VHH binders against Integrator complex subunit 15 (IntS15). Designs and how they scored, part 7

Target 1, 373 residues: Integrator complex subunit 15 (IntS15), of Drosophila melanogaster (Fruit fly) (q9vpf9)
Amino acid sequence: MSMSIDSNKLLLRKGDMKLDNYPTCAVEALTRLETLIASRNKQNMVMQIISEFIFLERTPKDGDVRKSQALPISQMNLFQEFQLIIALIEYFSRPGRDATRNAIFLSLFGSHLTPQRSKLLSRLISTAVSGSVAPLLSSAGTWMQQVGCKTPLSLEVAQNIVSDFISYSRKTPEQLKQLPMVGPHFAANFMVAVADLYLNEQRSPTLNPPPDALLDTITEWMMENPTLCQASQQPLVLPAGAIAMPFTTPLAGLLRWVVLAPLVSNRSAYSNLHLSLLRALQQLVSSGESTALPSQDLMQIVKSLQSYCARLAESKTDPQADAAYQKCMERFAQAVQIALSSNCITNQIQLLCLLESLPPHKLMKIVIEAHKK

## First folded at step 1 (VHH)

Design a40 (framework vhh_4orz_3)
Fold by ESMFold2-Fast, scan of step 1:
Structure a40 (fold): chain B 373 residues (1-373), chain A 124 residues (1-124)
Amino acid sequence: as target 1 above (373 residues)
Amino acid sequence: EVQLVESGGGLVQAGGSLRLFCAASGFTVSSYYMAWLRQAPGKRREWVALIYSGGSTDYADSVKDRFTISRDNAKNTVSLQMNSLKPEDTAIYFCARGLTYYDSSGYPLAFDYWGQGTQVTVSS
């Protein structure tokens, strides 16, 4: 009779919880959620407890003509927000089941965040990065994969990390150096998200390069931790009823960075990152991974290079004489060769046709010819 | 632990033949591109033969139609059959596991594991 006993415990605890005991009521609510979160029939009760006792959200009064259209209004002051961050850090640092912690994290921050919950999530994750709170970063990494690493929510988290640790740095920030060791899944999913923000014409027509400190940080991470490409795989520990986004790695986004970088930047860090990506791809291939580089992502790189070649044609410049284009094609051919050799590309015939449509490049011709049969 | 061990080198007269073997351990050769490179005294290391993970092969112009690279996936070995040998083929021959195939000039940029090499000497 798990539903009956859960209802009785929740009723008693709800009657005992008082908002004047903050953050005690939030801690008690988290404890009650450990029992309720496993029951799919109690999700409405879980959400009510989270809203009322953790985030102190108030629904407009009954009889308000805007009640059904109004967003929940938080009653938390700045000190209570600080108390909640500390309480969550302490809670997620306690021994417990990963599945339960991940389920609670997803319930707290969900797929549809209020502005206040988004602000608290960003502050919570930045605090966890600064304090090396591994269990919380593990739950955050799983959360990013559950909501999707390239969704607005995940991009906002990535942008806040860039803002908090990178924006005014000349070198790799000390706070981020240990992140791949402390939270490999979070680090990998952060790279997937942040790679989407720069050198991507789908997000910006000008192919804006990442800040120098961000590029240097990610380059160091990949050089020292090649296995980060595997850390972003679908999590083994899933909450009950949660769905995970399809397997993603940082390889595709970062490959776009190193291939397209010569068009806008002469930074040597891209050469180091390129070598690290080739090593990571080879390790993923040799481990039997068949989806290391999705063909759609490689085709998007082809499209970007086609657009660049069209602009060269307008200026009557020969792509074979353009140093930037030659460097792009050299790096791209090297990565495509490893990917094709592993049979890890879907729609290989369509990809080969697109590659053949690019202006001739010696190495790319060798790659295409090697895989025509 | 990744290891590459070459064998089959030696002294041969011009016009003769040799077959080199590369025994790989700690990885599967079919998952990588594999190469034979050589270095003659006072010269840069150059690639001579390449086998892609898909089984396709390439050769340097200097050895084309004389050398044949092959692999045995069951034995996890790569071999190089060298026919019609010339004095200019005298070099230490290395088996290598590759991360990249070629640069824009047609030369390999990176290999992560190499054998110790085997000496091939072609007398006139």
Scores: ipSAE 0.000, ipTM 0.212, lowest interface PAE 15.4, mean pLDDT 78

Design a41 (framework vhh_nb_b201)
Fold by ESMFold2-Fast, scan of step 1:
Structure a41 (fold): chain B 373 residues (1-373), chain A 124 residues (1-124)
Amino acid sequence: as target 1 above (373 residues)
Amino acid sequence: QVQLQESGGGLVQAGGSLRLSCAASGFTFSSYTMGWYRQAPGKEREFVATISSGGNTYYADSVKGRFTISRDNAKNTVYLQMNSLKPEDTAVYYCAKDWGPSYTELFRTSFDYWGQGTQVTVSS
């Protein structure tokens, strides 16, 4: 229902809004956005309404320290932030409006977030996790895919979930235990984001590994919900006009993380995660057709290992004698064996040729030879 | 434009303490891992300490228990508290921003946007 919107009527309606009745003006703004989002030529009006009436932002003045960043300044107090979180939870809990709701979520929390909106987004999502607010988590999951699960914005969301629910826990937190059932797309995209977060931080050879409770939580999720490997590949209710972002399955992302983890860590929690991924992959294969681990994602792991081996060659270190490399190849060979045994891998010949380009490993050589027919 | 500015270096007696500061600008500070490296005369640049966006810290074995890295996201500043200093700690100390969470940057051992460095000299 892309109806033509009269610009004069939009200006008149905006003039009726009052900032002194917060959060009523934010609720009214959300309602008006439902109509405006349908119009391609009103994007600037949507952004102005969001900035002025939802986030209570102003343009920086000459004396403001943040003027050099050209970012809006939030005028919200802590009570108004709380009121906005409640209003957003109520709004996104309304069923039957998925495409419009997701479009509004993306407009509120786009790819170039101010620090204030980023802080509110993190608090909103943590509140939704605590309260099991399924529709909001669905919109957040879609948002993560639209902005990219491996972008700074998605990684910040992932890190805040780790900080709020995992960092000081000895067991899987109750709030997170139900997350794969309440918000499967959010849980799936969170796993992709967190895997990339810790792989990127592990570029330093001495960087801390993730908390054991995080690895244990993901291990439990995969053991109890093997189909979660495919959750992010299910059709999403994307906003009108949105283009699909390149996509990594949780299984592919987690496998890459666990395969490359020995390069920086010998912790047993990674071995438990690895075994849960192999079990999930085997269960999906044994149930019939499996799409959880595409050949392109396996090829990307090969390229990561090739990059590592090239750097070892520069240091005159033999990859075949490197204990870390041996453990990486052992974990990778086990996953490749299950994937190739499924008969669902496309471009199998190309994958085998890429695997043969890696420095030899005993188990991987056996796997390659078994499938080179 | 990304800028890193170190301060707090100087001359100190063995057993003394110094606090280094690194003021960052031109990027979303809270989203990046920050670190400290040092380079002694005639040696390669070596790792000292790092702190992730989530506050996780790691230290080189040579400084563990003596140095503490911290950050203040409100001030866009990373700190290195150096206690029980030894003559072997004499070096130019560099602040570093990680390359960021890009897939293409995986497995890099070098940070981008090194600061100008600050000299620390520990006398015997």
Scores: ipSAE 0.000, ipTM 0.104, lowest interface PAE 19.7, mean pLDDT 76

Design a42 (framework vhh_3k1k_2)
Fold by ESMFold2-Fast, scan of step 1:
Structure a42 (fold): chain B 373 residues (1-373), chain A 125 residues (1-125)
Amino acid sequence: as target 1 above (373 residues)
Amino acid sequence: QVQLVESGGALVQPGGSLRLSCAASGLTFSSYAMRWYRQAPGKEREWVAGISGSGGRTSYEDSVKGRFTISRDDARNTVYLQMNSLKPEDTAVYYCAATPGYKLFSDLTYEYDYWGQGTQVTVSS
């Protein structure tokens, strides 16, 4: 049952590499990729080596006839998948250059994953979280940034971590509580992804509401590490062929989630998360770091609330909907007050005009008037 | 601007104890998570322990868990690593690192950005 690849063809294209025994061929392939990954004209060879020797993928021989099997199909059994996860953990824990390791991770999992590679990636990351495998989590964090933290790929990773560590647990595992210390870049990008994942809950009926344990975990992360919610304004210097993601800070994503949460849920865990975000924002503002919450992100919250009010006006008057809006505005006003007090918000006049366009709220009116020039 | 200075490294016998210190300057110390890494001859730096900004959370690599304790003193801008029951395989240069918010999208574990100069620990055999 071993995958038989034309050994003569493989030797001609890939030197001495053979598919003799797994996972030895995968380990040898990873080592070979260290040399090849730096060469732009060898990208096709890199991708073929990954497909054939690491993931044991084959295209059907009669592909001209079977359109439904045009995508690469993994021939790995369950034991080989386990062997590959262990081999990847060992590989990413080895001495080496970060740029090379990150480029290999991006090449393995890319931006256009097959279902088989997607499942393996999720298992790999969950195993790395469980084992506190810092170098692998570092590469995974970089990968999330490169593919985009709000893309389906990153959202699936976030959802699988919630499923594996939170959904069926009464208590957050210690490894997840310690994630910001072991893999801060990964933890930050996970927060961006999870906030976006659950903001779309009402448009994704198969997605369960976020567990309180998730909100409590993030609240604790924020209280312990307020700088974790900030991100650099500069684009990451990417390996050849990598794609830069649109910039979004964890604080901005989490704030949007918490402010809009009352529209779909009224839980105390959100209020606790909100307070931790206000504390983090106040600390960052006091330190002169105003880049954690850009004005564009605040304006997007206004647009979301405007859209909600427009939909509400088209339907029947609901006292619960008004109460939800008031709670959203209370949280939003508190965050806006702290942000504007920094006197570092760009386009402040435009932001104030947008805020004034929202249905009246007592605290928000006070905040607007206090910062009106 | 940001400086991390490790100290306390020494030669000790197997089963001995040692306390490492890392003094930080040029940053708002209480807002940063602090971590200890080590690098043995011929190997790359590996993570050893971490402590949250508030000091309420600590984390350890499996091989040192139960033997090493990380702590911090924010009034003195210092993080400590108490090492007990030392083994020959603990021989390495020990480095401290700070996680800066504005650098979360850079690879802090290997970039050597905001790393200290290191302090040598040798466990004799």
Scores: ipSAE 0.000, ipTM 0.255, lowest interface PAE 16.4, mean pLDDT 76

Design a43 (framework vhh_7qbe_3)
Fold by ESMFold2-Fast, scan of step 1:
Structure a43 (fold): chain B 373 residues (1-373), chain A 122 residues (1-122)
Amino acid sequence: as target 1 above (373 residues)
Amino acid sequence: QLQLVESGGGLVQAGGSLRLSCTASGRSYAMGWFRQGPGKEREFVASITWSGGSTYYADSVKGRFTISRDNAKNTLYLQMNSLKSEDTAVYYCAAGSEWYLRSTEAYGMDVWGKGTRVTVSS
């Protein structure tokens, strides 16, 4: 930035660009976003206008009423969407700093997501997965962290990956096998999001297991990439006023999967996933820091087991004689033992009290007694 | 762009104490202190996570130095007690992602301060 060159005035001139020059004008607009992000006086309104121009967004009514509208609408046709996806892949593949790419990605998708922009984001990410576009996947991973990995936005991205690569597969899709190597941050955050969609009583009273290919994919990822749950490429530079959101691990969600799985499934992949999670927990502990297992998430697992035991009581079944319940408690006790021994669970007294409310299990009783006081 | 400014360095007698401060222009997940003595390579001193829940220390300073942070002020501290002549060095504040500061390596640090000099006289 020069005192004689007003970047804001140059950006306002881009509003005069014709649709006939799309996607060329979109690439030029991306360059202007990069210039603004590099400046210390960030003009959020100007960046929003440029973003709306890139996505060909219009408000339902022009003029001053625009600012009172809830969400703009995109007028992109199918061909323009394709052109923009290609332009974005090319742009993010160019040599440069990942921190700058992350800031640009967050500016395009973090501030304002219309249904059409969300659809384009999902198509962009699927194309990046298929093409192993590492810089774009890194930015997508950062985006998921900043918007929250369990928010509707991140869940939609996760569901689209399941739809595009998993739903019609009998085994781990070839395109996904390398994802932990190409985009570890994205792979980890995808696991956080997708774990929330299945085997979760808060989303369905019937514990719905994940598709077989999804379970196999995640199990293979965890077995072959022991540090994946801790692999995070935190953003170095964020838009003005943005606060870095804390790193989240998929451990709590995947632990819920392996603990509750015996209630609905007999697949052996859950045993392999369980062992990989215990290894991941031990590695996190050995690194000297863990906030990976929030007590609230563990308490939700307890509540799901309480609900199951209530159903057993209706059928006059003793939980201590129920093979599925015993397997659930064995896996849960092993994970809780590692977590408690390392003080990685805050508010452990409340968790221990809730665990004592479950029908007795030999190993869990030993764990509770060892950590009382 | 995140910037780090160190303060609190100076001259102190052996057995004395000093408190170093590092003010950041914004938030970072993990922060730490490194030092470089005369004719030596830069070495790890201490690191702390954003929550303050986990701290790491070099064996040479363990039990003598305490790292802490005040997130409301975006400020990192190093309380140095029982100072020795071998603690004489330029002390650098560093910031990066959490996993970059889990080792004794200076690798992966995203932002570094200019350094503050500590001299321990006998």
Scores: ipSAE 0.000, ipTM 0.102, lowest interface PAE 22.9, mean pLDDT 76

Design a44 (framework vhh_nb_b201)
Fold by ESMFold2-Fast, scan of step 1:
Structure a44 (fold): chain B 373 residues (1-373), chain A 125 residues (1-125)
Amino acid sequence: as target 1 above (373 residues)
Amino acid sequence: QVQLQESGGGLVQAGGSLRLSCAASGRTFSNYAMGWYRQAPGKEREFVATISSGGSTYYADSVKGRFTISRDNAKNTVYLQMNSLKPEDTAVYYCAADRYPSLEYFTGSTEYDYWGQGTQVTVSS
């Protein structure tokens, strides 16, 4: 017996083999995925359709010498890659359910991401930023959350945005000024990703320091859109049945970056970003909201400072005399004071105990004592 | 940067077994707590198992008794032995590392420092 799904797959394969019909076979495959994505039993079929008809991937034929399995090899030339990016821009611009678009985006760029698909993803997102393609940026933001905003995948996307729009700019690029309005979820997760990218103490020696234009861009975003960093106002549009996992809020990620920045580099641009974050935090607290800075994220900053102090101890350096540590603690104490004044911090006793475990700092000691009991 | 690379995924029949490996490159593997998460298509990531730097283990209720996490600090590798696999276990499995964990924070709302790219596990009915 022949099933309609198998017949449709065969027709797509015939179109793919002709090459002249690309990207038509990719567009037809995307449409077919709208039906298949809702079925748990069709996961293998979804992945095969994506591989064969969208990315034109073929598994190398190595006979019996398959002991070292090679990744699928893309048959796409540069023109077909360009055609696919246009087709994806057009597809994600069509009216439809956010959950379906997000599920398809995750299937395209999630589990079996090859180097070729990774490069296409970066090009696709940069094109969507340039063109203000809101539905695609929304799906990209959801994808970053689903794969993890601090994973190598999300960091590569963030680094590509910095390279494409920021690295050679002396001021905030025009395309990025509107990003918080066009794609707030993507902008939020981008900020989490760049914060982690530039604070990674084990990063490659080839990673350049963050451009001042990047710090200025984020500062302008925070000053003009103070709610952008508030996770509770930027809900995830998840596929049906998905359960949201805990994650770093944009405010928490940016705060961690600014607080820990003196450990990596002493740059004046960080002071402006720090002040914008304190302003945003004060506005959120004053409005009765504090969900943008959970206690778990404050505890993660403590862990980072404990790590730094452990390294100082290995080199027999006194943390209380270390200028970098003093600057970190000053910024951290200011943020903690504002956060604790909200009276919305869960596990406050546990947080205070962790803060007390850090080498003493005058302002932090005052903050801790003020919030005991 | 600490880099994590998963391997050992594949297709298996219900009731079968697979062993996943996570190879870590970096300065201080022995100081890390290591965890496994999984993500089915269209779903958020869910916790599977964790192992502390000292070898203490913790499991999600859905896998307890079927999965075993272990580590080899000499090889900078973490393992997940998966027994009695069910179709519901079909997912991409991710390795994660947290530099300064305590068990009280590791299984709750956690922000892991490093994640791998994932390995696909498909369990056929």
Scores: ipSAE 0.000, ipTM 0.119, lowest interface PAE 22.4, mean pLDDT 76

Design a45 (framework vhh_7sr4_2)
Fold by ESMFold2-Fast, scan of step 1:
Structure a45 (fold): chain B 373 residues (1-373), chain A 125 residues (1-125)
Amino acid sequence: as target 1 above (373 residues)
Amino acid sequence: EVKLVESGGGLVQPGGSLRLSCAASGFTFSDYYMGWYRQTPGKQRDLVADISSGGSTKYGDSVKGRFTISRDNTKNTVYLQMNSLKPEDTAVYYCARESLGYTPWYSSTEAFDYWGQGTQVTVSS
């Protein structure tokens, strides 16, 4: 028997759903997915309904051969894309179970996006930001965590937000000022993605340096919402056979970015961001509910600085390079001092030993000695 | 303004040789690592070779033994001598000045802060 047994029930449902009545068929399909998502054995039917009735995708005929290169082609015109965005906003705004909405969002925009679905996802999220659609942004934030905040999918979402709201702005965009309150999980995961995106700039000359408006936006978010970084932490319940992506807290990612920023930039916007992160870290430590900062994230900063110092030792003395390293170590020492004061760092002894392997820095030496007892 | 200008690319037969040159200006050339990267359409840039201010060299595994990176600090120029060229060497080749920094998302060989516009190398019959 063919693996198309589930398609017979879908074909019967086509008699009830008319494709010439878009977006009604998409709305009806979303409602039917609520029941099917609860059944683990209906994955093929879920994917077929999404492709056929929501995105209006048609699989090219290739003579019964399922080729990896035979990607679905969207038949939606621009008006139908607009209708779908409105339908999805309405659907995700309904009261209901977060787990169901999040599972549907992941099924719509999983790990293998076609260019057409990727374009729609970008438009959907930008529309939700502009309209302050909190439930949809919550599902988008969870989706970023599930696919991984530092994967190409999440980086593309982050890049589109920068493009749509920040790139041509001279100050923090009004649409983004409320984002930490409307969608804290999305805002937190956006910060993880954007920190990674701009640290990877050197691999792509087409990606410009981060705009000051972006750094100012994150600084403002952190100053007004010191606990924003905690909003990213939701337990992931993964389907059987799924592999958990490594989790980095937004604070760890942002600290890594600002500590290493002097190596590539001397802009004052980074100093302002750094101070906002120290303030946030201090408040988390003082609250007594200190999130343990993974020592491995801090050890990666040490490794980066070790590599820089090894390269610097082969070059002639450059006053700019030495000054950059000193500023990195100053920022790093300040963050480490606050973190160690909370006694929340795992493998503290190993971290202290690694910090001692870096070229001497006066403040870092004081920090190490204070916690060596 | 930092400027890197590549030259020497072109069409060659398999087994042939090319010498790429990168003329640098706007910084103290002798103080910096310089590198060559290559990119085929749809792929990330790969390290070909880099050279320290002191002359220490590193090569990508696919080119080791066939390519030689060198520098002339009096001319502010870095070179890539490419021997025993293969069709797989077909790519746009980029000259880069190393950032003195290293980011956690990059190997030390990938931490470059300025790029040239690239020069096409095509290895075919």
Scores: ipSAE 0.000, ipTM 0.138, lowest interface PAE 19.3, mean pLDDT 76

Design a46 (framework vhh_4orz_3)
Fold by ESMFold2-Fast, scan of step 1:
Structure a46 (fold): chain B 373 residues (1-373), chain A 125 residues (1-125)
Amino acid sequence: as target 1 above (373 residues)
Amino acid sequence: EVQLVESGGGLVQAGGSLRLFCAASGFTFSSYAMAWLRQAPGKRREWVALITSGGYTDYADSVKDRFTISRDNAKNTVSLQMNSLKPEDTAIYFCAAKYSGTYLFSDRPSEYDYWGQGTQVTVSS
C-alpha cells in the first residue's frame, strides 16, 4: 500500500514518472497526505509531496533569468492535466472525513496559486458543477471561505463559472438550477464572489449589471432556497494554529445589487430578488443570528448612493433620476428596518448618522428616527 | 496609498504601562483584521495580539491578561494597552493588517498584507 511507503521513498520516485505511471503517483500521494495533513510540523513535507508527485512541479535551476521571482514550473502535459482532474474527482468522491478532504483541498490550491494550479482548479470546479460532484463542491466552498470569498482567487473561480455556464446562456442553465441543493456552501460563496465581481470600484461606484442569465439564476436560487445565504456561515476546520477570519454574507452583496439596480436597470427580476432577500433576512432573525448583516457593508451602499447624488449635482438633471433614487431608498429602508429591529447590525449609531447624510426619503426617515433612541 | 503609522512607544519602568496607537489609511479599515507583532534585538518577530474585523481578540500566552487590543473603526485606529510591563517586553512593536475573509497563522509575518514602520518600547529593570 502506498501509505506504507515513507516520504523519502515517494520523493525519490519522482524522476521515474512517465505517462504510463501518471496519475498513479498522484493518487498514491493523495492517500499518503491523509496521514501527514493532521500535523502542522510536517506542512513543508506536505507541500513538497503535492508539488512533486501531484502537480509534477520543479524548482527552477541555474539558467532562470528571474530566479528570485520564479515559481515552480509544472512538467505536466495536457493529457496528464486531464488525468489529474479525473483522479481528483474520484478522490474527493470517496467516503472519508470532511476535515481531511478540506485540509487536502486547501493544501492543493492554497492562498497563493501558481498559474498552472489556478487553471487546473477552475477546470476541476467546472467539471464538478457539470457532474454534480457534491463532496468536491463542498470542499471547494470551504476553500473559498478559507482563502476569502472576495479575494482575487475566489473572484477568478466565480468569473470562470460565469464564463463556462452563464455567458452564452439565454435562460438559467440546467446544471446550475440544482447547485443550491448539490453544493449549498459553494453556491452561497459563489454569490458572495459575484456580488463583488460586478461592482464598479472607480470614483463613481455603481452596479455594473450582471448578465441576464446570471441575475435570473441567482433570483431563482434565492426564491426557491430562502436559507441559502446561511450556507456561507459554516464553521471552519482549520489547520492547527490558524485563525478564522470573518467574511461578508451573500445578503450584503445581493442587497447592494437590489438597492442600486434602479439606477441602471428596470428589470423585474430585481424586485423578485429584493423580496427573497427580505424573506432571508427575516428567517435569519427568527434563527437568533445576530451578525447576519455587517454594518460596514450597509455603509458601502450609503457611499454608493452618496456618489450617485454627487454626480447628479455635476450632470444635467434627469427627472427619471429622482424616481430611481426614491426606489433605491424604498428597498434600502425596508432591509435596514428588518436588520435594525433584529439587532443584526453592529455600530448602529455610525450607520444611522451616515444614512442621515443622504437626500430625504419618507420611509428611511421613519426608520432612522425609530432606531436613534 | 496604504499606510500604517504607529505611535505611543517610549521608555517605561518595569511594572508600568504604555498605550500604543496605529493610525491606518488607504484601505477599508473595518474590513481588515489588525495585529501587533514585536521584535526584540537578535530575535525573530513574535505575534502579540490580534483583533478581527468583527471584534474577536486573541493574545500570545506571554502577554495574556496584561495587554488589551482594541479598535475604533470611526477613527481607523487600533490600540494596544500594555499593563504590568516586564523587561522582556522590550522590542520594536509593529502594526499589521490582514484582509478579512481569509484564514491566517498569526505567528507568520508573511500572512499580513500591510505593515507599519514600528515603534520602540523599552522597559527598564
Scores: ipSAE 0.006, ipTM 0.439, lowest interface PAE 10.5, mean pLDDT 79

